VH-VL binders against Protein-tyrosine-phosphatase MKP1 (MKP1). Designs and how they scored, part 7

Target 1, 143 residues: Protein-tyrosine-phosphatase MKP1 (MKP1), of Arabidopsis thaliana (Mouse-ear cress) (q9c5s1r149to291)
Amino acid sequence: ECSKVADHIYVGGDAVAKDKSILKNNGITHILNCVGFICPEYFKSDFCYRSLWLQDSPSEDITSILYDVFDYFEDVREQSGRIFVHCCQGVSRSTSLVIAYLMWREGQSFDDAFQYVKSARGIADPNMGFACQLLQCQKRVHA

## First folded at step 18 (VH-VL)

Design x2 (from t1 with heavy chain S57Y)
Fold by ESMFold2, look of step 19:
Structure x2 (fold): chain C 143 residues (1-143), chain A 121 residues (1-121), chain B 107 residues (1-107)
Amino acid sequence: as target 1 above (143 residues)
Amino acid sequence: EVQLVESGGGLVQPGRSLRLSCTASGFTFSGSWMDWVRQAPGKGLEWVAEIRNKKEYYYTYYAESVKGRFTISRDDSKSIVYLQMNSLRTEDTALYYCARLFYNEWYMDVWGKGTTVTVSS
Amino acid sequence: DIQMTQSPSSVSASVGDRVTITCRASQSVSSYLNWYQQKPGKAPKLLIYYASNLQSGVPSRFSGSGSGTDFTLTISSLQPEDFASYFCQQGYSTPLTFGGGTKVEME
């Protein structure tokens, strides 16, 4: 239910986001809520929250926020924290951001980063628009 | 050398106000979360208030027993955290400690020596 | 609020004794349990954090164990400087709460 993707990155849906026991048992310190108008910050005094307002739509542009998200993931890693990244089901929005991070941080292709995330969370399935945007970012980075 | 030094305690009548200060040195104060903890004479420790760093928007949190009466604040340029205590009651009598909070595991690794507040008629 | 209950409230012991102090939480705190030492007239000093991690500069005769609701602080061979009060503190949920303390005294 709560999927560990990297030493400092965990992914899931709303069911985990509202379960303090699961979050604390996994040592979560920070929460990135991809769906701020849909899901509240359930435990604001017990974690560090950041909220984004992403639609799970092929027309949603995620590339404009990627470097802000990468900076946040790096801040958490440098502080020895653990970040839980979530949307509603933990399928498309949250996994897309984590895939993008692995592409950037590790120099992985979209396919390799996606397979890595999917091996940790089998239901990971970025929508077609997110997948296309991440493939486009791969070409720019490796051009 | 990491150090926290509290000041501003004293004897005060119920209903009055006091302002405590805690001066930090030897660490990056602006990146730290800061807490106040109190200890009544011969009793245990009670968490009072917390202020987060700038990255956390300086959010403040309070124990229920002091909400609405106490205000925690900080001045990063001077490396000082404050506790404004209004409408003081006799049960607020305690030694007040300033502490640095490490939020990953929620422990206080640096404590000041404390400043005494006595609320008595 | 999470209530922290320490046992015993007082221990009479001699130098060289093994001392065990127990802390129980009213609900699970996972491993978010810290231990402090406090001598009369002094500020608390962190000994153990996150149930079992020894703070830098703390002698290895101190150890912590447990998870969930039940935690133990052990002093393997009591030294003269260890006569003090010991407090547990949960870091699982705000408000942060402390146990009532255990006073370790010379018999």
Scores: ipSAE 0.635, ipTM 0.875, lowest interface PAE 1.9, mean pLDDT 92
Fold by ESMFold2 at other seeds, look of step 18:
Structure x2 (fold): chain C 143 residues (1-143), chain A 121 residues (1-121), chain B 107 residues (1-107)
Amino acid sequence: as target 1 above (143 residues)
Amino acid sequence: EVQLVESGGGLVQPGRSLRLSCTASGFTFSGSWMDWVRQAPGKGLEWVAEIRNKKEYYYTYYAESVKGRFTISRDDSKSIVYLQMNSLRTEDTALYYCARLFYNEWYMDVWGKGTTVTVSS
Amino acid sequence: DIQMTQSPSSVSASVGDRVTITCRASQSVSSYLNWYQQKPGKAPKLLIYYASNLQSGVPSRFSGSGSGTDFTLTISSLQPEDFASYFCQQGYSTPLTFGGGTKVEME
């Protein structure tokens, strides 16, 4: 399923990433592929792609890339675009980045941002390491 | 005033080369995607090539009929888009337009007046 | 490649007439369908984007409708400056493709 989390942010897994009609019907202009080692850029000439190389592991450090991701989300919003953020299943990696963005942009706590994303995408479930990292860096992302 | 001005067209024999230029003014050229579209005499419009901006790594895309023969490029410091046309064929005879592409809905909102390329023996 | 078929290829009309031009895609293009006007010796001018959105500065007598494979450009109450050729263009997939055009001429 392609889950709308914000006016410019959509989340899903590989099944949506490889379905051009779902992407186009949702007006997607940009695709953030969190799993560049695993999933290719399926429709490179029809969208704008960025790839990241994240493992779904508690030891994977996501905090080092957060402000680059925030800048990209803001660039898309300012251009009136729509970004589809995906990993393999749309459960941990992609949702963690979107939760972090909502914490930063909306000033939400981790818990509030997580519940917001989960209400839009019920399977959202950041791994324990990602959740801990976002809880520990709340001051930094709120600044 | 937003403008696109093409130049470099002419009469050439098959197998020869031409380079078209498109000079932009009145907008932030470096942030725009730029396309070439051609129109053969008395015919419709045919998309030819596209070059994306720096944020999109200057990626280029081509119609199958010109792939391997034409090269689109840009110089952001001069606000110019180029179309290098090699191994020209009589079928390439057309009025060549450059256009600014708006990629959210994939339409061309600014067009030049075109430059004519005639390929004949 | 997505083929775009326009009909009619030509229409004779008078000032004040309602003119309807259709565009059919060989496969669904969602709402990624744009309309252009081209007068003799001039470059195309954007009229409608994303099936139904009127470009700024375009008179409200122009409207677009449709989605999927079938699209319509309508000119309510044709004006003297509207005698021109009209082209549709799909933006769903590269290569971008255009319809063959419809010439609107004075009867």
Scores: ipSAE 0.650, ipTM 0.880, lowest interface PAE 1.9, mean pLDDT 92

Design x5 (from t1 with heavy chain N104H)
Fold by ESMFold2, look of step 18:
Structure x5 (fold): chain C 143 residues (1-143), chain A 121 residues (1-121), chain B 107 residues (1-107)
Amino acid sequence: as target 1 above (143 residues)
Amino acid sequence: EVQLVESGGGLVQPGRSLRLSCTASGFTFSGSWMDWVRQAPGKGLEWVAEIRNKKESYYTYYAESVKGRFTISRDDSKSIVYLQMNSLRTEDTALYYCARLFYHEWYMDVWGKGTTVTVSS
Amino acid sequence: DIQMTQSPSSVSASVGDRVTITCRASQSVSSYLNWYQQKPGKAPKLLIYYASNLQSGVPSRFSGSGSGTDFTLTISSLQPEDFASYFCQQGYSTPLTFGGGTKVEME
């Protein structure tokens, strides 16, 4: 299930991350692996990889990395690339980063960005800690 | 004018080393991925090595036939890519091209004229 | 590694002829198939990228088609400067691999 959320942003889980044909057929150029300790960079020589080491835990701090992730998403967009953002299941970690990006880039509330991502990927469900962190960041993200 | 100019080729004996250079001009070299491709006499093209840009941590990749013997490197301040070729074999005899790779569709849009390496006793 | 097989190995043709060159991959390469022209003693020159996109500055008589495993380069009306060798190259998987080439020569 490789979910297209924006022209340059695709979201999914490990099953897609290890399937080169799905990645190539969607024109993926970059891969953001949210779970570097769990999932390897399966096709290192065929894509541009960046790994993060996020746990799917309410106590995991995603706020500290958000602006670096936004800069990366914008860099890919400006290069006309397509980034595949994944975690294990494509439910919480990867979708939380994409929701945050839409809040920042589009000026959307958390609820609006979440509904947008959920319309593209129905299983999107940030854990409560990630949701809380994004709500707390809401005005800062687009201030 | 976008240009790549190779140098450093020559005649060497098996087991010896050569270093090829490729000087780039007319484009932002530091942002580009650079590849070496070779063409043996009477044969087709063979991809040899690649070095990515700084954003990609200068990662390098090699064809299996040269892995462990060849090293690709770059100097962004001089706009030069190098190919250090060690433990040369007769089957390394070829015309060596440097090329600029565009990583979205994995094509080479700029090529040098090549430099000839002949490995013979 | 993905093998690329070109057919034919050579073509004898006259100015004005339509020339068709075929490239077959040993497994699907999606649309990651590029075409190059190489004249004797010169470096390869990119003609077509991503199966069907014409590179800037390349004459419109050149076109590419196909996806998956089977690809075609077509020269709609051969010109004197088109006598050269043509190579396909897959960009789907490293190592990047090239077809054996097709030489287009004067009849």
Scores: ipSAE 0.666, ipTM 0.885, lowest interface PAE 1.8, mean pLDDT 92
Fold by ESMFold2 at other seeds, look of step 18:
Structure x5 (fold): chain C 143 residues (1-143), chain A 121 residues (1-121), chain B 107 residues (1-107)
Amino acid sequence: as target 1 above (143 residues)
Amino acid sequence: EVQLVESGGGLVQPGRSLRLSCTASGFTFSGSWMDWVRQAPGKGLEWVAEIRNKKESYYTYYAESVKGRFTISRDDSKSIVYLQMNSLRTEDTALYYCARLFYHEWYMDVWGKGTTVTVSS
Amino acid sequence: DIQMTQSPSSVSASVGDRVTITCRASQSVSSYLNWYQQKPGKAPKLLIYYASNLQSGVPSRFSGSGSGTDFTLTISSLQPEDFASYFCQQGYSTPLTFGGGTKVEME
């Protein structure tokens, strides 16, 4: 399922990532592939891709890349693009990055950003390590 | 004013090479994707090649008919896009247009007047 | 590759006529269908993008419609400057492909 979370942000899993018609019908211009070691860039010549190599593990450090991800989301927004952010199932890795972005962009607490993302995508469920990391840096990403 | 000006066309024998240039002005060239499109005499339009901007790592893409023979490149400091055409064939005879691509809807909103490439003999 | 088929290949028409040009894609291109006008010896000019949006400076007598595989360009009242060739182009998948063109000429 391709979940619209913000005007320029869509979230999903591999099933959507490999379905060009769903991506094109949603006006997707950019794809952030959180799992570059698992999923290829399926339609490289038809979209703008950026890949990350995140494990869905409580020990994976996502805070080190957050501001690079925020800059990318802002670049897409400023160009009036639409970005599809995905991992394998669209549950933990991709949703964690979008939650972090909403915390930063909108000044929301982790809980408020999580509830917002979950209202748009009910299966959103960051792993405990990602949730702890975002709670820990909550004041830092509020800018 | 927004403008694209092609140059470098000419008459060449099969197997030879040419390099086309396209000079851009009146817009932010470095942020644009640039394409080459050709039109054989009395025929329709054929997409040839594309080069993306720096944010897209200057990725290049080619029509199958020219892949391995043509190379698109750009110089953002001079606002120029190039098409290096090697191993030219008679089928490459065409008017070559430079165009600015808008990648949201994949249309070309700015075109040059074209430069003619004739491959014969 | 997505094949684009235009019909008719030519149209004889008079000033004031309503002209309709059809473009069919070999597979769905969603709304990623653009229309260009080309006069002899000139570069193509964008008329319509994303199936139905008029490009800046294009007269309102031009309109586009359709989605999926079937698209139409309509000139509601042909003017002398509209005698030209018209091409559709899909932007759904690379390689970008163009229709074979429709020549609109004076009766």
Scores: ipSAE 0.649, ipTM 0.882, lowest interface PAE 1.9, mean pLDDT 92

## First folded at step 19 (VH-VL; from x2 with heavy chain N104H)

Design y1
Fold by ESMFold2, look of step 19:
Structure y1 (fold): chain C 143 residues (1-143), chain A 121 residues (1-121), chain B 107 residues (1-107)
Amino acid sequence: as target 1 above (143 residues)
Amino acid sequence: EVQLVESGGGLVQPGRSLRLSCTASGFTFSGSWMDWVRQAPGKGLEWVAEIRNKKEYYYTYYAESVKGRFTISRDDSKSIVYLQMNSLRTEDTALYYCARLFYHEWYMDVWGKGTTVTVSS
Amino acid sequence: DIQMTQSPSSVSASVGDRVTITCRASQSVSSYLNWYQQKPGKAPKLLIYYASNLQSGVPSRFSGSGSGTDFTLTISSLQPEDFASYFCQQGYSTPLTFGGGTKVEME
């Protein structure tokens, strides 16, 4: 259930987030918890944590936080760390942030980034609102 | 040359306080996590405390045996890490090492030579 | 807490001997196992990290192996400068814990 999407990026749900052995076996150093209201920071002293408070709702605005998330992913990459990005099921919220990052970092269209993430994690399925938001901003995320 | 130099050890009575200092040189101290490890006479090594860097909000962690009595802190402008030891007990008698921790694999790649703390009546 | 048990506590050996030191964890530590050398009156020195990776500047006669609970440090041909104490340390879970050490002595 822990899906490697890039050299420094892993994606999954709460089941992986609370399993230290899976996290350690994958060399995880950082954890981005997209659902801070629901999931605690299970191993605070053993990893570097950041929490977000995203709802899996079409009305949730993820575009306002994207560049902060990109900066964090780049900080982890620069430190040669590995980040585990999770929500409850690892389907919508966490995968949407990773899709957005690939659009920005690799210059991919939404469709290409989504298929790339889906090939690594078959259950990836951003909600319609997240997908629409990323489609609408794909020209702007390509610097 | 990368170095850690501890100071501040000595003889102190139980219930008293002592502050250890560890001065770092030869590396970017502000980006490092720093730990204290001790070794009592005739005993093994015991991890004591850790302080993370600024990116990790200077979070601190302690061994259960010292929690509530010891405080680790740092001054990045002086490249110094401190261990404030309050309510000292005879079982705190040890050689105290300062170490730099690399948090990917959790190893200590730079150690000081240590400073001796003796807690005795 | 994860307990680390080292064996043997000491070994008497001659230059040229193969020396093997073992370390056992009370629960799996994956590959988060590190080895240190300490000579009398000197600071500890990292030899091996993450079970098997040789630290820069450490001679190739040192090697590490193992995963999970059982780990080994091997010195393939002991040299005069290798008479020292060696200890393992797990990095899997806080609190970080150390083995009791192994003293390698001249016979």
Scores: ipSAE 0.699, ipTM 0.885, lowest interface PAE 1.5, mean pLDDT 92
Fold by ESMFold2 at other seeds, look of step 23:
Structure y1 (fold): chain C 143 residues (1-143), chain A 121 residues (1-121), chain B 107 residues (1-107)
Amino acid sequence: as target 1 above (143 residues)
Amino acid sequence: EVQLVESGGGLVQPGRSLRLSCTASGFTFSGSWMDWVRQAPGKGLEWVAEIRNKKEYYYTYYAESVKGRFTISRDDSKSIVYLQMNSLRTEDTALYYCARLFYHEWYMDVWGKGTTVTVSS
Amino acid sequence: DIQMTQSPSSVSASVGDRVTITCRASQSVSSYLNWYQQKPGKAPKLLIYYASNLQSGVPSRFSGSGSGTDFTLTISSLQPEDFASYFCQQGYSTPLTFGGGTKVEME
């Protein structure tokens, strides 16, 4: 349930976000909560939290926050930390951000990054709006 | 040389206030998390308070025994951590240490010499 | 809160002895267990972090082991400078908590 996608990036849902032992056993230092209006920061004093307020809607603009998210993922990597990225089920919002990061960091196409994330987390399934947004901004992310 | 030097301890009556200072040198203070730990005479160690760095919004956390009475703060420009202790009680009598906290494994790798706070009537 | 129980509370030992100190947590702390040495009138000094990692500058005669709830600090051959108190500390959950200490004293 806690899916390792990269050395510093782990993905999951609220069930893992609520479970300190899973988080600590995976060496998690940072938590990106994509659904701050739904899920609280369950262990605020034990981890470094950052919250976003994303809806799982095709109309949600994910593009506007991508470079802030990339900067945060890079900051965690530079500190040798491990970040757990979650939404409710770990299917759409959290995986979309990680797909975008791999497109930017590794120079992968959307399809390649999606398959990479899906191989690590089989239920990964960005909503159609997120997928379209990532496809449309592919040149911007790869630059 | 990495150093932490506490000051501001002393004899204080119950109900009064005291402010401790911890001056840091030899490391990048603004990037560090800082904790206070106390040790009552002849007793073990008790974690008291923590203040995180700017990246962590200077969040503060307190032991239940001091919550609402003590306030930790910092001045990154001076490399100083403060502990404001209000409504002091006899059980607050201890040697107070300032320590640098490493948050990956949650250990304290640099400690000051401590400053003594005695609360008695 | 996680309670840390440390045994023994005191050890009388001679130079050259192997000394073993144990620490038990009231619940699993994974490997988030640190060890400190404290000499009389001095601040604690970090020896071991994350159960088994030696802090820089700490002699190799010190070692740590364990995971979960049961942890051990071992001094393989006690030296005169090792007469001190030793404390474990869990880093798994705030509030951070310390064991009651083990005083290693000269026979």
Scores: ipSAE 0.684, ipTM 0.886, lowest interface PAE 1.6, mean pLDDT 92
Fold by ESMFold2 at other seeds, look of step 19:
Structure y1 (fold): chain C 143 residues (1-143), chain A 121 residues (1-121), chain B 107 residues (1-107)
Amino acid sequence: as target 1 above (143 residues)
Amino acid sequence: EVQLVESGGGLVQPGRSLRLSCTASGFTFSGSWMDWVRQAPGKGLEWVAEIRNKKEYYYTYYAESVKGRFTISRDDSKSIVYLQMNSLRTEDTALYYCARLFYHEWYMDVWGKGTTVTVSS
Amino acid sequence: DIQMTQSPSSVSASVGDRVTITCRASQSVSSYLNWYQQKPGKAPKLLIYYASNLQSGVPSRFSGSGSGTDFTLTISSLQPEDFASYFCQQGYSTPLTFGGGTKVEME
């Protein structure tokens, strides 16, 4: 359930987010909570938290926050930390942000980044709006 | 040389206040998390408070025994961490250490020599 | 809060002896267990972090082992400078908590 996607990036749902032992056993230092209006910061004093307020809706705009998320992932990487990125089920919101990051950092197409994330976490399934937004972002990142 | 030097300890009556200071040198203070740990005479170590760096919004955390009475703060421009201790009690009597915390494994790799606080009438 | 029970409270030993100190947590702390040495009038000094990692500058005669609730610090051949108190500390959950200490003394 706690899926390792990169050396510093792990993905999952609320079930993992509220299980300190799974988080600690994976060496998690940072938590990106994509669903701050639903899930609290369960262990505020034991981890470094940041919260976002994303809905799993095709109309939710994720492009406006992508570079802030990339900066945060890079901050964690530079500190040799491990970040756990979660939403409710670890299917759409959290995986979309990680796909976007791989596109940006590794220069991967949306399709390649998505397949990479899906190979690490088989239930990864960004909603159509997120997929469309990331495809549009791909044109600018690769241009 | 990496150093932490505490100051501000002394003898005070119960109910009074003291402010401890810890001056850091030899490392990038602004990027570090800083903790206070105390050791009562003849007793073990007790974690007291923690202040995180700017990236962590300077969040502070306290042991239950001091929550509401003690305030940890920092001045990154001077490389100083403070512990404001209000409403002091005799059980606060201890040697107070300043320490640098490494948050991946939650260990303290740099400690000061401590400053003594004695609370008695 | 996670209570750390350290044993023995004191050890009488001679130079060259193997010394073993144990630390038990009231609940699993995974491998988030650190060991410190403290000499009279001095601040604690980190020896071992994350159960078994030796801090730089610490002699190889020191070693740590364990996971979960039970941990040990071993000094394979005690040296004169090793007479000191030793403390474990869990880093799994705040508040950070310390064992009561073990004083290693000359016989």
Scores: ipSAE 0.686, ipTM 0.888, lowest interface PAE 1.7, mean pLDDT 92
Fold by ESMFold2 at other seeds, look of step 22:
Structure y1 (fold): chain C 143 residues (1-143), chain A 121 residues (1-121), chain B 107 residues (1-107)
Amino acid sequence: as target 1 above (143 residues)
Amino acid sequence: EVQLVESGGGLVQPGRSLRLSCTASGFTFSGSWMDWVRQAPGKGLEWVAEIRNKKEYYYTYYAESVKGRFTISRDDSKSIVYLQMNSLRTEDTALYYCARLFYHEWYMDVWGKGTTVTVSS
Amino acid sequence: DIQMTQSPSSVSASVGDRVTITCRASQSVSSYLNWYQQKPGKAPKLLIYYASNLQSGVPSRFSGSGSGTDFTLTISSLQPEDFASYFCQQGYSTPLTFGGGTKVEME
C-alpha cells in the first residue's frame, strides 16, 4: 500500500515501487529507493530517482546520511513535488528516514514523530538500532 | 520574456548529418528539462528526444525511430540545447521544435518557432 | 508505446457552437493527458494539463474531462480565434505520444 505521511511524502514497499499506476495516481515525481542493492529504479525515464544502500540491520548507520536526506526532501517540497520513499516492505528503513525528517522539520520528539508516522502507516516499525540512533540524535536533529 | 529559438535547419541529402541548436532566454535554463518534438509536413506531432537537468545527471531519452542516430546535448553556460542528427533519412523531414518540459504533469509549456529540416535526394 | 487516437479528424462548426473533441489512449494514462492548440504556421500552445486543469491565460470556454483511456476537450461557445487544430498528448509514460489532431474549421 502507498501511505501518505505528509503533503509531499509517501511511504511504501517494493510492491508499490514497481507499480507505475499507483505512483502516477498519487502524483509521485521523485522516488527515494533506500535499497539500491536489492531494488532497481523500475521507471527511470518516468520519475526522478535517488538511491541509498541501506541494510535493515541494527548496525547500519543512518545518522551519517540524515542531512543529505533532509536536503533532498526539502528540495522536493520546494519544487512542489511528491516523493515516494521505499524499502522492501516499507516498515523500517524508509519509515526511519521519514521519522527523522519529522523530528528535524517539525521539532517533534522521536516518540511523537514515530506515532505520527505509525498513524499514517500502521506497520511502521524501525529496527531497534535505527530507533536507538534516532533517540540519540534527538537534540541534534531538532533544527 | 521566456523564449526558445531554434536554428540550424536546412536541406540535406540522405545519409548526411545536421546539428540543430535551441537558444533559451528568460528563465532558469539549467534547472529545466528540454525536449525536441517534430512535425512532418501535414502530419501530427512526434516526440523525438529529451535531456534532463544536472540534478538528474543530464540523462537523455530518445524515440525508437531516432535512437542511435540522434544525440541530444546541452550547454548550460550558453543556455543552448543541441540535436545532432546523423544518418538522416527522408522520413526525418519535419519542422523541429524545442520545448521546455514540466515533469510533474509531463507537459510542454514553452515552445520555439521551429526549424525546418528537409532530407531529399 | 501508448497510442493516442483522436476523433473526429475534423469538425465543421460555426461561431457560438459547442465543440467536443475526444482522445482515446491504448492503455490507461491515469490523468496524464494534456491538450494543445495549434494554428497554421505556429507552434503548439498548451491549453489543458492533467486532464482538466486550465493553463494560465486560456479562456474559460475551454474545459477538459476524463481519466484512464477516454478524454474530451470541450469548447463551450466557439469563437473566431478558436478555428485551429487540437492535439492531445499523454504524459504517463515515455515515449510521450500525441494524438493525430482534430481540425476545427469554419462552416
Scores: ipSAE 0.667, ipTM 0.877, lowest interface PAE 1.7, mean pLDDT 92
Fold by ESMFold2, look of step 23:
Structure y1 (fold): chain C 143 residues (1-143), chain A 121 residues (1-121), chain B 107 residues (1-107)
Amino acid sequence: as target 1 above (143 residues)
Amino acid sequence: EVQLVESGGGLVQPGRSLRLSCTASGFTFSGSWMDWVRQAPGKGLEWVAEIRNKKEYYYTYYAESVKGRFTISRDDSKSIVYLQMNSLRTEDTALYYCARLFYHEWYMDVWGKGTTVTVSS
Amino acid sequence: DIQMTQSPSSVSASVGDRVTITCRASQSVSSYLNWYQQKPGKAPKLLIYYASNLQSGVPSRFSGSGSGTDFTLTISSLQPEDFASYFCQQGYSTPLTFGGGTKVEME
């Protein structure tokens, strides 16, 4: 399913990423593909794509890319666009990036941002490594 | 005032080439997506090509009827978009417009007055 | 490619008439449907975008409606300057495609 988390942010998995009708009906203009080695840019001529190459592994370092991701989310918001953020299942990688953004943009704790995302997308479940990284970086992303 | 002015059209024989230019003024050209649309005499409109801005890596896209023969390009420093038209055919005869595309709703809100290309023996 | 079918191909009307032009897409285009006016020897001019939004500077007698596959452009009270051709264009999928046009002419 395509889950709306913020006015400009939608989250889902590969099933939504390859369904142009769902993307267009939600007014999606930009797509952040967290799994560039696994999922192609399905509709390259119809959307604005950016790809990341994240593994769903506790050892994968997401903190090093967070401010680049925040800048991209803010660029989309400033253009009045809507960004669809996805990985394979829309459970760990994509939701972790959105949780981090809410922590930064809204000043929420990890727990509050996670529960907010989970209320919009019930299957949201960052892996333990991502959760630990976001907890450890809470002070940094609130800056 | 926002303007687009096309040039470079003319009469050519089949198999020959032409290069069209479109000069933009009155808006931030470098941030815009730009398209070419053509209209054969007495006919409807046909989308031809598109070039995106730098943030979108200057990606280009083409109608199937012109792929491999036409090349769209841009020079942001001069605010010009080009259409290089090779291996011209009689069915390429048309008035060629350049247009500014707004990519959220995919509409063209600014059009030039066009430049005529006639491909005939 | 998404084919756009306009009807009628032409209509004869008088000043003051209500004119309705229909555009049908071969598959759903959501609300990504735009309308243009074109007078002889002139470039197209955007009238309506995203099915129903009136472009700045366009008179309020123009309106658009519809979603999915079926769309209409309505001119509530035809004026002398409205005799022109009208084209729909889908923005849902590349290649962008246009309807064949509807010529609105004086009876």
Scores: ipSAE 0.679, ipTM 0.883, lowest interface PAE 1.6, mean pLDDT 92

